# Miniprotein binders against a7ua95r516to809: the designs that were tried, part 27

Target 1, 294 residues: a7ua95r516to809
Amino acid sequence: ASLSLLSISDLVPDLQFIFFWMSNAIEILYFIQQKSPAYMQTIELMDDKAGSKESLLSATISANEEAMTILEEVIMYTFQQCVYYITKTLYVVLPGLLDCNPFGTEPSSEQCRRAAGVCVCAVCVMPEAVRRVVSVFQTTSDLLQQYQVHSEIQSQMFAYLFFFTNVSLFNQLIDKGPARGWFQRSRVLQIQASVKILLDWAKGAGHNHLAQKFFAKFCSTVTILASPPQQLSQMSWKALCAEHPSLKPVQLHRILTQYQLMAELGPLPIWQPSSEDEAYIYRTVDLLESFENH

## First folded at step 14 (miniprotein)

Design dk3
Fold by ESMFold2, fold request of step 15:
Structure dk3 (fold): chain B 294 residues (1-294), chain A 80 residues (1-80)
Amino acid sequence: as target 1 above (294 residues)
Amino acid sequence: SMTYEVTIRTDNPEYLELIAFALRILAKAMNLRVEEVRREGDTLRVRISGTPEQVEYYEEWVELWLKKKGIDARVEVREV
């Protein structure tokens, strides 16, 4: 088997190659779209020698559409390859967010620790696990800008990366949280703080709307788990569903069950699912999210 | 239809694969048949079939695209 390259920095040459072709395919597609109407008009205005003008125009329209289809396929393929390489890196680094302590007092690097003073470098203050995730997003952003990729394609790429991040973090928390102690309130508060750093990066990078949309499920989960028991125990099942519409009934039920265990609460009547939702709270096939779009 | 040879010479040979791709796609977009694409060092030779009027438009598109991309290249078109 070939060596697996898991660091985003090790993938930069491959990503540069793919972004080069993607950006150029987009530019050529735009060029053709802008120039083709005038060219077709010249064919339509030709005199109709031997009655072949309509056949020539039809064939030219067909060939023009085929050329644009080829470019669209190149763009789609290169986009998928970029996402594949980037998400391979994300999949490896994202679980570390669930274990790290953003409230730690130790410097993040040897150089900052040696200075023996207040570290004012964002890299030195940021926990290593968070820095690794931010590095993937930042490197992606830098490459997209370097190759002047169209803003709509940039938005689509970050929409998918945020979707992937949400699914990965949610699934890891639900699946491994009990064994790893991630449902303990102090751990949930640490997780919440780490995710806030990612959300702040997304806001500063101009992707706040996308992050708010695509992190909703994981953020809702963490918000519920971070709530003090006296506050959460006063919210009915219906109120929780209304406040957190991104959560499926089976997911909300699992989150509340884990909350009860860690807060040492018994069953609460106010958390009884509605009769409509009661049919769905044990649908374990719906517990974890798919990495594919629905 | 007649056969023409488009010759591209550039001081930036690292762009020759991109240029070859662009020449194929632009020809397709104009319903010109590409017969052959050959790379000879820093020179690209493309054989296309079309009417003289189509090839004149093709040459204009190629020159405009190269200029927009900022690729320093010479374009020559001849009937073969």
Scores: ipSAE 0.768, ipTM 0.949, lowest interface PAE 0.5, mean pLDDT 86
Fold by ESMFold2, fold request of step 15:
Structure dk3 (fold): chain B 294 residues (1-294), chain A 80 residues (1-80)
Amino acid sequence: as target 1 above (294 residues)
Amino acid sequence: SMTYEVTIRTDNPEYLELIAFALRILAKAMNLRVEEVRREGDTLRVRISGTPEQVEYYEEWVELWLKKKGIDARVEVREV
């Protein structure tokens, strides 16, 4: 697939069209919801002794509900189309985040860090792979603002985009990490720094709570992998499950196995799964996450 | 039940498809039957069937919605 076909900039005209219809469908739905009670009341107050008023009111309520259902379907369809196009772009650019090095050339980066007292990797130079992901989120935010999309719909859209990002990064790490060397400690620290840039964007954009909620699985994974062996080896299976409730037993087991290989550790008795979890650590069907919201 | 023609004239022809959609859905929300929708250049003509009272409320809804949306349009309703 051409990079230009998957660039968010190339999709903007199509997204503008879809956002236009979504925004207007939302506004019409709200309009009907606000006006319908008074209209129904005019039917209820109708001077009609024939008893046909009940049938007219019932038919009008049914037609009104049908109209609102049509609008809800348009909103759902246009929302799904926006998400489809945006996540198609994200799917292409997200794997690069696992390969990039946010700790660029130490001499210039170190000088900027010392002068500013801020994380230089996050402030002075952003890796191109991270920039591509941020650009997708920022462009989406700008379009939502341009079309004045209702704030609840904006939140739902970013909830799904963060969910998609989390699933994509987690699945790539688990599936390709051994072959790509992504479990090496230096790589994990680089990945952690790159994710921090995304989390900082989300916080600055007013989506901090959504990002905290929906990045939890990937962030937990990276936190475990980044932990020094002295600290992690003192945490039992039960303690790790309590600290990282977003991780399924099969996922935690896989992460700890990769950690043992990377740190050249033998089996640790305190990482023995509980009796209740022992049945679940081999459920490979549960290892990778689904992109479906159920 | 009588048939009316609602005529919309606007300086913003890029909105005509949106206006046509809105007129259809507002009519449905009020249990009015839409018989025909025609676009003639920058003019939209919608034929609806209902009581005179229903059509008065429909005209009010259409005019209010256009105003809320900021679409500069002239709305005319006539019996056909």
Scores: ipSAE 0.772, ipTM 0.953, lowest interface PAE 0.5, mean pLDDT 86
Fold by OpenDDE base, fold request of step 15:
Structure dk3 (fold): chain B 294 residues (1-294), chain A 80 residues (1-80)
Amino acid sequence: as target 1 above (294 residues)
Amino acid sequence: SMTYEVTIRTDNPEYLELIAFALRILAKAMNLRVEEVRREGDTLRVRISGTPEQVEYYEEWVELWLKKKGIDARVEVREV
């Protein structure tokens, strides 16, 4: 199947297998960590010849550490595989979020499988493009809960997925936005509404703090672009930097330049970068976010 | 060091691969030498080498782990 047609539902069996092993490896690791100290003490209390006992204890400590290392490797490997599959599905569905019109009556194509009738749940009332993105996150959440994965691992996974989503959406908006008309006020408002639905889902799922942290750049960009010209034209470069600290100077400058072009505003002296930031606004290497910074 | 055969019989055959993995890892964590792991239908047989005291603790760990997982299994240990 072409990568473009791969849904999260198609990957559920593979993900279930991976989550099963990840969860159990974590549980076994925890079990060993809890039981090992008492076991080591029993070896220390054995009446064996002093030299044999010390050697046995040392060998047991080493073996115990090796066993835990193997489990950690399994956990890391399974975690990476989960992230790989989930981000692959996100890569396919995220562009649809930018093109989504949440104010349009898109026919809810998928009847909520959970209801025999017309479901008015928050997911069923979502635009299809938003629902597809939310479905990836919800499926991930459901699987993590189903296999009772430790809360710390759940948080790390969502942190990475939100990071990936933010980088992907931000880079697409900055790179393709002008050409796609995503910088037009009407389109920006649609994007803002779509992102709000995603953030509301994250809040409902208990990941509000992570979502706010990792979506900061994309949210800041959308907020600036959604601002009325009369309001934004009164804000200085320094004020915008202070209000949107997640944006690098080069990123803010790019956003404002494109905003100016879209709104047909003349040159605004108040948006001129400070002398300190002037050197940084030309660092095009810093314009797009890297996926490697996580 | 003596050799023991640990036999696991379960009504949950879907967990046999997990049980085999857990048995190997727990044995390693206790510095027990795993000589052989065999699956015969719904039964796992593990041959381990260690002291009688180590094997007693190993049996306890295996039983406790199975209980925590909610796996209905019988553990039998025999010197071979």
Scores: ipSAE 0.801, ipTM 0.956, lowest interface PAE 0.5, mean pLDDT 91
Fold by OpenDDE base, fold request of step 15:
Structure dk3 (fold): chain B 294 residues (1-294), chain A 80 residues (1-80)
Amino acid sequence: as target 1 above (294 residues)
Amino acid sequence: SMTYEVTIRTDNPEYLELIAFALRILAKAMNLRVEEVRREGDTLRVRISGTPEQVEYYEEWVELWLKKKGIDARVEVREV
């Protein structure tokens, strides 16, 4: 089946199954963690001969740990499966975010048109490309809530999804941006607006801190590219490094180089990397972000 | 150790797999040996080996877990 046909809605039944098991495994784990101490204490208080009691206790502790380990494995496995399916869907929809014109009169989503009422919800007014991305996150949020998944696991999941999204968008922008015209100021402003909508959604969903943290690199890139030439040309390499610490020297250098080309700026000595960073700007291996660092 | 049969009857058969999993894990957590797990329609039967005291606690844990989950189920324990 072509990846292009996979919608998050198509994955909902599978995700529901996975979330069901994940949530319940967490609950069982928590239950055992709460009840086991008292149970161990009862074994400790048994009147049996000291040697048999100690052996029984040790065996029970070991068995308890094994049971918890199994549950943890189930939780981890289900978590990974959720992430796999969701990121697969994100992979399909994320490129559309970079090509999206949020300022255009795009027709309301077919789903909102079918609902007899003019839905003026924040999602309905989103550009289609943005809405598709938001829909993935919203569906994830809804499922997590539906199955009452522990808040920590929810946070971890969104952290990863935002990480993945940032890496994907950043890499696409750096790699394909110049060729696709995404470094053009008008396009950058569109991207910035689209990302803002996504970030606003994340804020509304209670994930503001995570979104700010994990989108920092992409946002920094977009911020630099959105900066007027008059302003950016006055900023030194060191100042830009300080303002955008999420960017590696090689990344910043690439962004500035492409910006310079796009803006038809002559050589800017002020953007020359420091002697300390000069060795790092040639590390092309560090140019694109890795998905493995999470 | 004695062998006990734990029978779970529920009006929520959709949870039988979960219940079976929970029963196995809870038994393991208590160092009880699960000898057999059988599903017969809407009834789950688990054979466990342990001391009477362990099985009493096991029954309590199972009942508490089911209650916490909001699963309407009856737990019956018998020595076999």
Scores: ipSAE 0.797, ipTM 0.955, lowest interface PAE 0.5, mean pLDDT 91
Fold by ESMFold2, fold request of step 15:
Structure dk3 (fold): chain B 294 residues (1-294), chain A 80 residues (1-80)
Amino acid sequence: as target 1 above (294 residues)
Amino acid sequence: SMTYEVTIRTDNPEYLELIAFALRILAKAMNLRVEEVRREGDTLRVRISGTPEQVEYYEEWVELWLKKKGIDARVEVREV
């Protein structure tokens, strides 16, 4: 394999090793938590012939807490390592979502239509760029299930992966959108369709709540950009803020400015920022999201 | 406080590192001192210090954990 073309499949052996230790540390932690109360009770019920029962119990509680702390540290470390490897592959494949055409006339789409007559299956509508992102998420899901990782940890991992995805897609759209023509309505509709395929995967995988929560900023952005001019021009700044609370004032302002340019709209009084937000639309340090916030 | 040797024998040596880790952590959780851990092929030997009653509970925890994990292993404990 080539180091210049890193994929999730190349990382599976390393991920299997890390998931093995993470899952086992979690199971041992829960085993200790389940067994410790009864063990402590046996110490409390001992005959106190030497008057040392209280000190033995205190030392045992302290040692028990130390053991659980060690396990928590192993779980945290292995979790961070999993996320590190997975997000490296995700970073490589995510940009393709913004530039793909899910409505394509690709030979595969044409062959699927011809083979099925007028019927078009969902698999034939999934472009390669979307497929690569789904593959990362699906491989992660399969490994978590293979090692029977506790559902709370699975949820935390996908919460971070969706957070990472949202930040990556949003930042690229804001930074590269003008130069790439991504604010044009037809391109926004293509982006929206690609993201819907990803959101449908998340729903089918049991992560709908997490996807709704952590994709909110990017989805709000695409929803605004996809809105017909007649509809969007009737929505005030305050209404847009209320409907899209995930967007900071500087972000909403930038999105509306690009929308005006591409929809050939002049200044709209209804989009004047509220007094509360007026100072914040100039905070360019807040325009792009940080990968460190989650 | 007396010294005991816990011997684990398994046909699945791929689990020996996990078993060694579990033996150390379970002993710590029960306030038992681990003096030594050594591996001899498919056998793991652990020396612990504790009261006879503590070591009896330790053996119970180890056997139950191995069963819960689905690891086929023999656990033997003797005073050294």
Scores: ipSAE 0.772, ipTM 0.950, lowest interface PAE 0.5, mean pLDDT 86

Design dk3
Fold by OpenDDE base, fold request of step 15:
Structure dk3 (fold): chain B 294 residues (1-294), chain A 80 residues (1-80)
Amino acid sequence: as target 1 above (294 residues)
Amino acid sequence: SMTYEVTIRTDNPEYLELIAFALRILAKAMNLRVEEVRREGDTLRVRISGTPEQVEYYEEWVELWLKKKGIDARVEVREV
C-alpha cells in the first residue's frame, strides 16, 4: 500500500544524501590512491635501521589497504542503497508503460518543473505513463551529475537500472500479456512506441549502447509481436533464433505460441523448434528472467 | 610517537561530518592512530598519535583534500 504513493520526487532528499556520501567516498579513495605511493616512498627512504623501516612500511601498507577497503565498502553500500530506492520507484511505474497509449491526446497537465509556463519539451509531450518512467531515469542522471559521480559508477548504475527495467517489463509482458491483451497487435504497437520514446531518451542522455544491450530481450519480444502475420509466418524457427539471440528457446516458443493464438493462425510447421531446441522449450524455469543474474 | 591535536574551523558547518570522516580515513591510511574526534560547534578537533614527519604529511593531505573539495577551512596542528 505505502509503496504505490512513493514518487521519485519524494525520495530525492534521501537519494541526495546517499549520492553525496558515495561521491565523496570515491573522491577520498582516489585521493589516497594518488598520494600513498609517494608517502610509502618517504618511509622507504628514512634513515633508520633496516628492520624498523620494513616493519613500519609493512604496517603502513596494511593500514592503507584497510582504509581503502572501508571506502570501497561505503561506495558499495551507497550504490546498493541508490539502486534499491530507484528500482522501487521503477517497479511502481513500469506497469503503466505497458498499459500506456502513446497515441492518445491525454493533456499532460503537469508543468515541466524546470519551466515557469507550459513546457513543450520532449518530456512534457510524452504520455504520462512514459513520462513517469523517464522521470526516474532523468532524476537519477541529474543526481549523478549534480554530485559529479565517477563515470564508471554512472555506467554501472544505468546498466543495472536498464537491466532491471528489461527484466521487469519482459516478465510482465510474458506472464500477464496474454490476459491483459498486450499481445494484441494494436496494443503491441502502443508498447513499441512507448519503448521507442524511452530508447530515444536513453540515446539523448548518452546511454544508447547500454540501452540497446540491456533492453535487447524486451525489444526482441516487442519486435516479433509487432511483426505482420504475413511477414512473421515466412520466418523459420532457426531464422527467428538467429535474429533474436537474446531470447531463449522457451521464451521464443512462448511468444510464437501466443502470437499464433492472437492472430488466429493454424499450426505453422515453419515455427516448429529444431530437434536441438526441442528439449529446451519445456524448461519453464527459464521462461521468466531472474533479477539475480546481474 | 607524539600526540597532536588537529583543529579544523570552517564557515561551512554542513561539511563537518564529511570532514570528520575524511580525517579519520586519511589518518588510518597513513597508519596514524586517532585518539579522539570532537565536534565543538563549527570546530572539529582530532587527536592523533604519530611521528612528527607523519603528522606533517597528514596536515598536507588534509589541506590538499579540503582545497580540492572547495571547502573553506582553517587547519591548525599543535603538539599536546
Scores: ipSAE 0.800, ipTM 0.956, lowest interface PAE 0.5, mean pLDDT 91

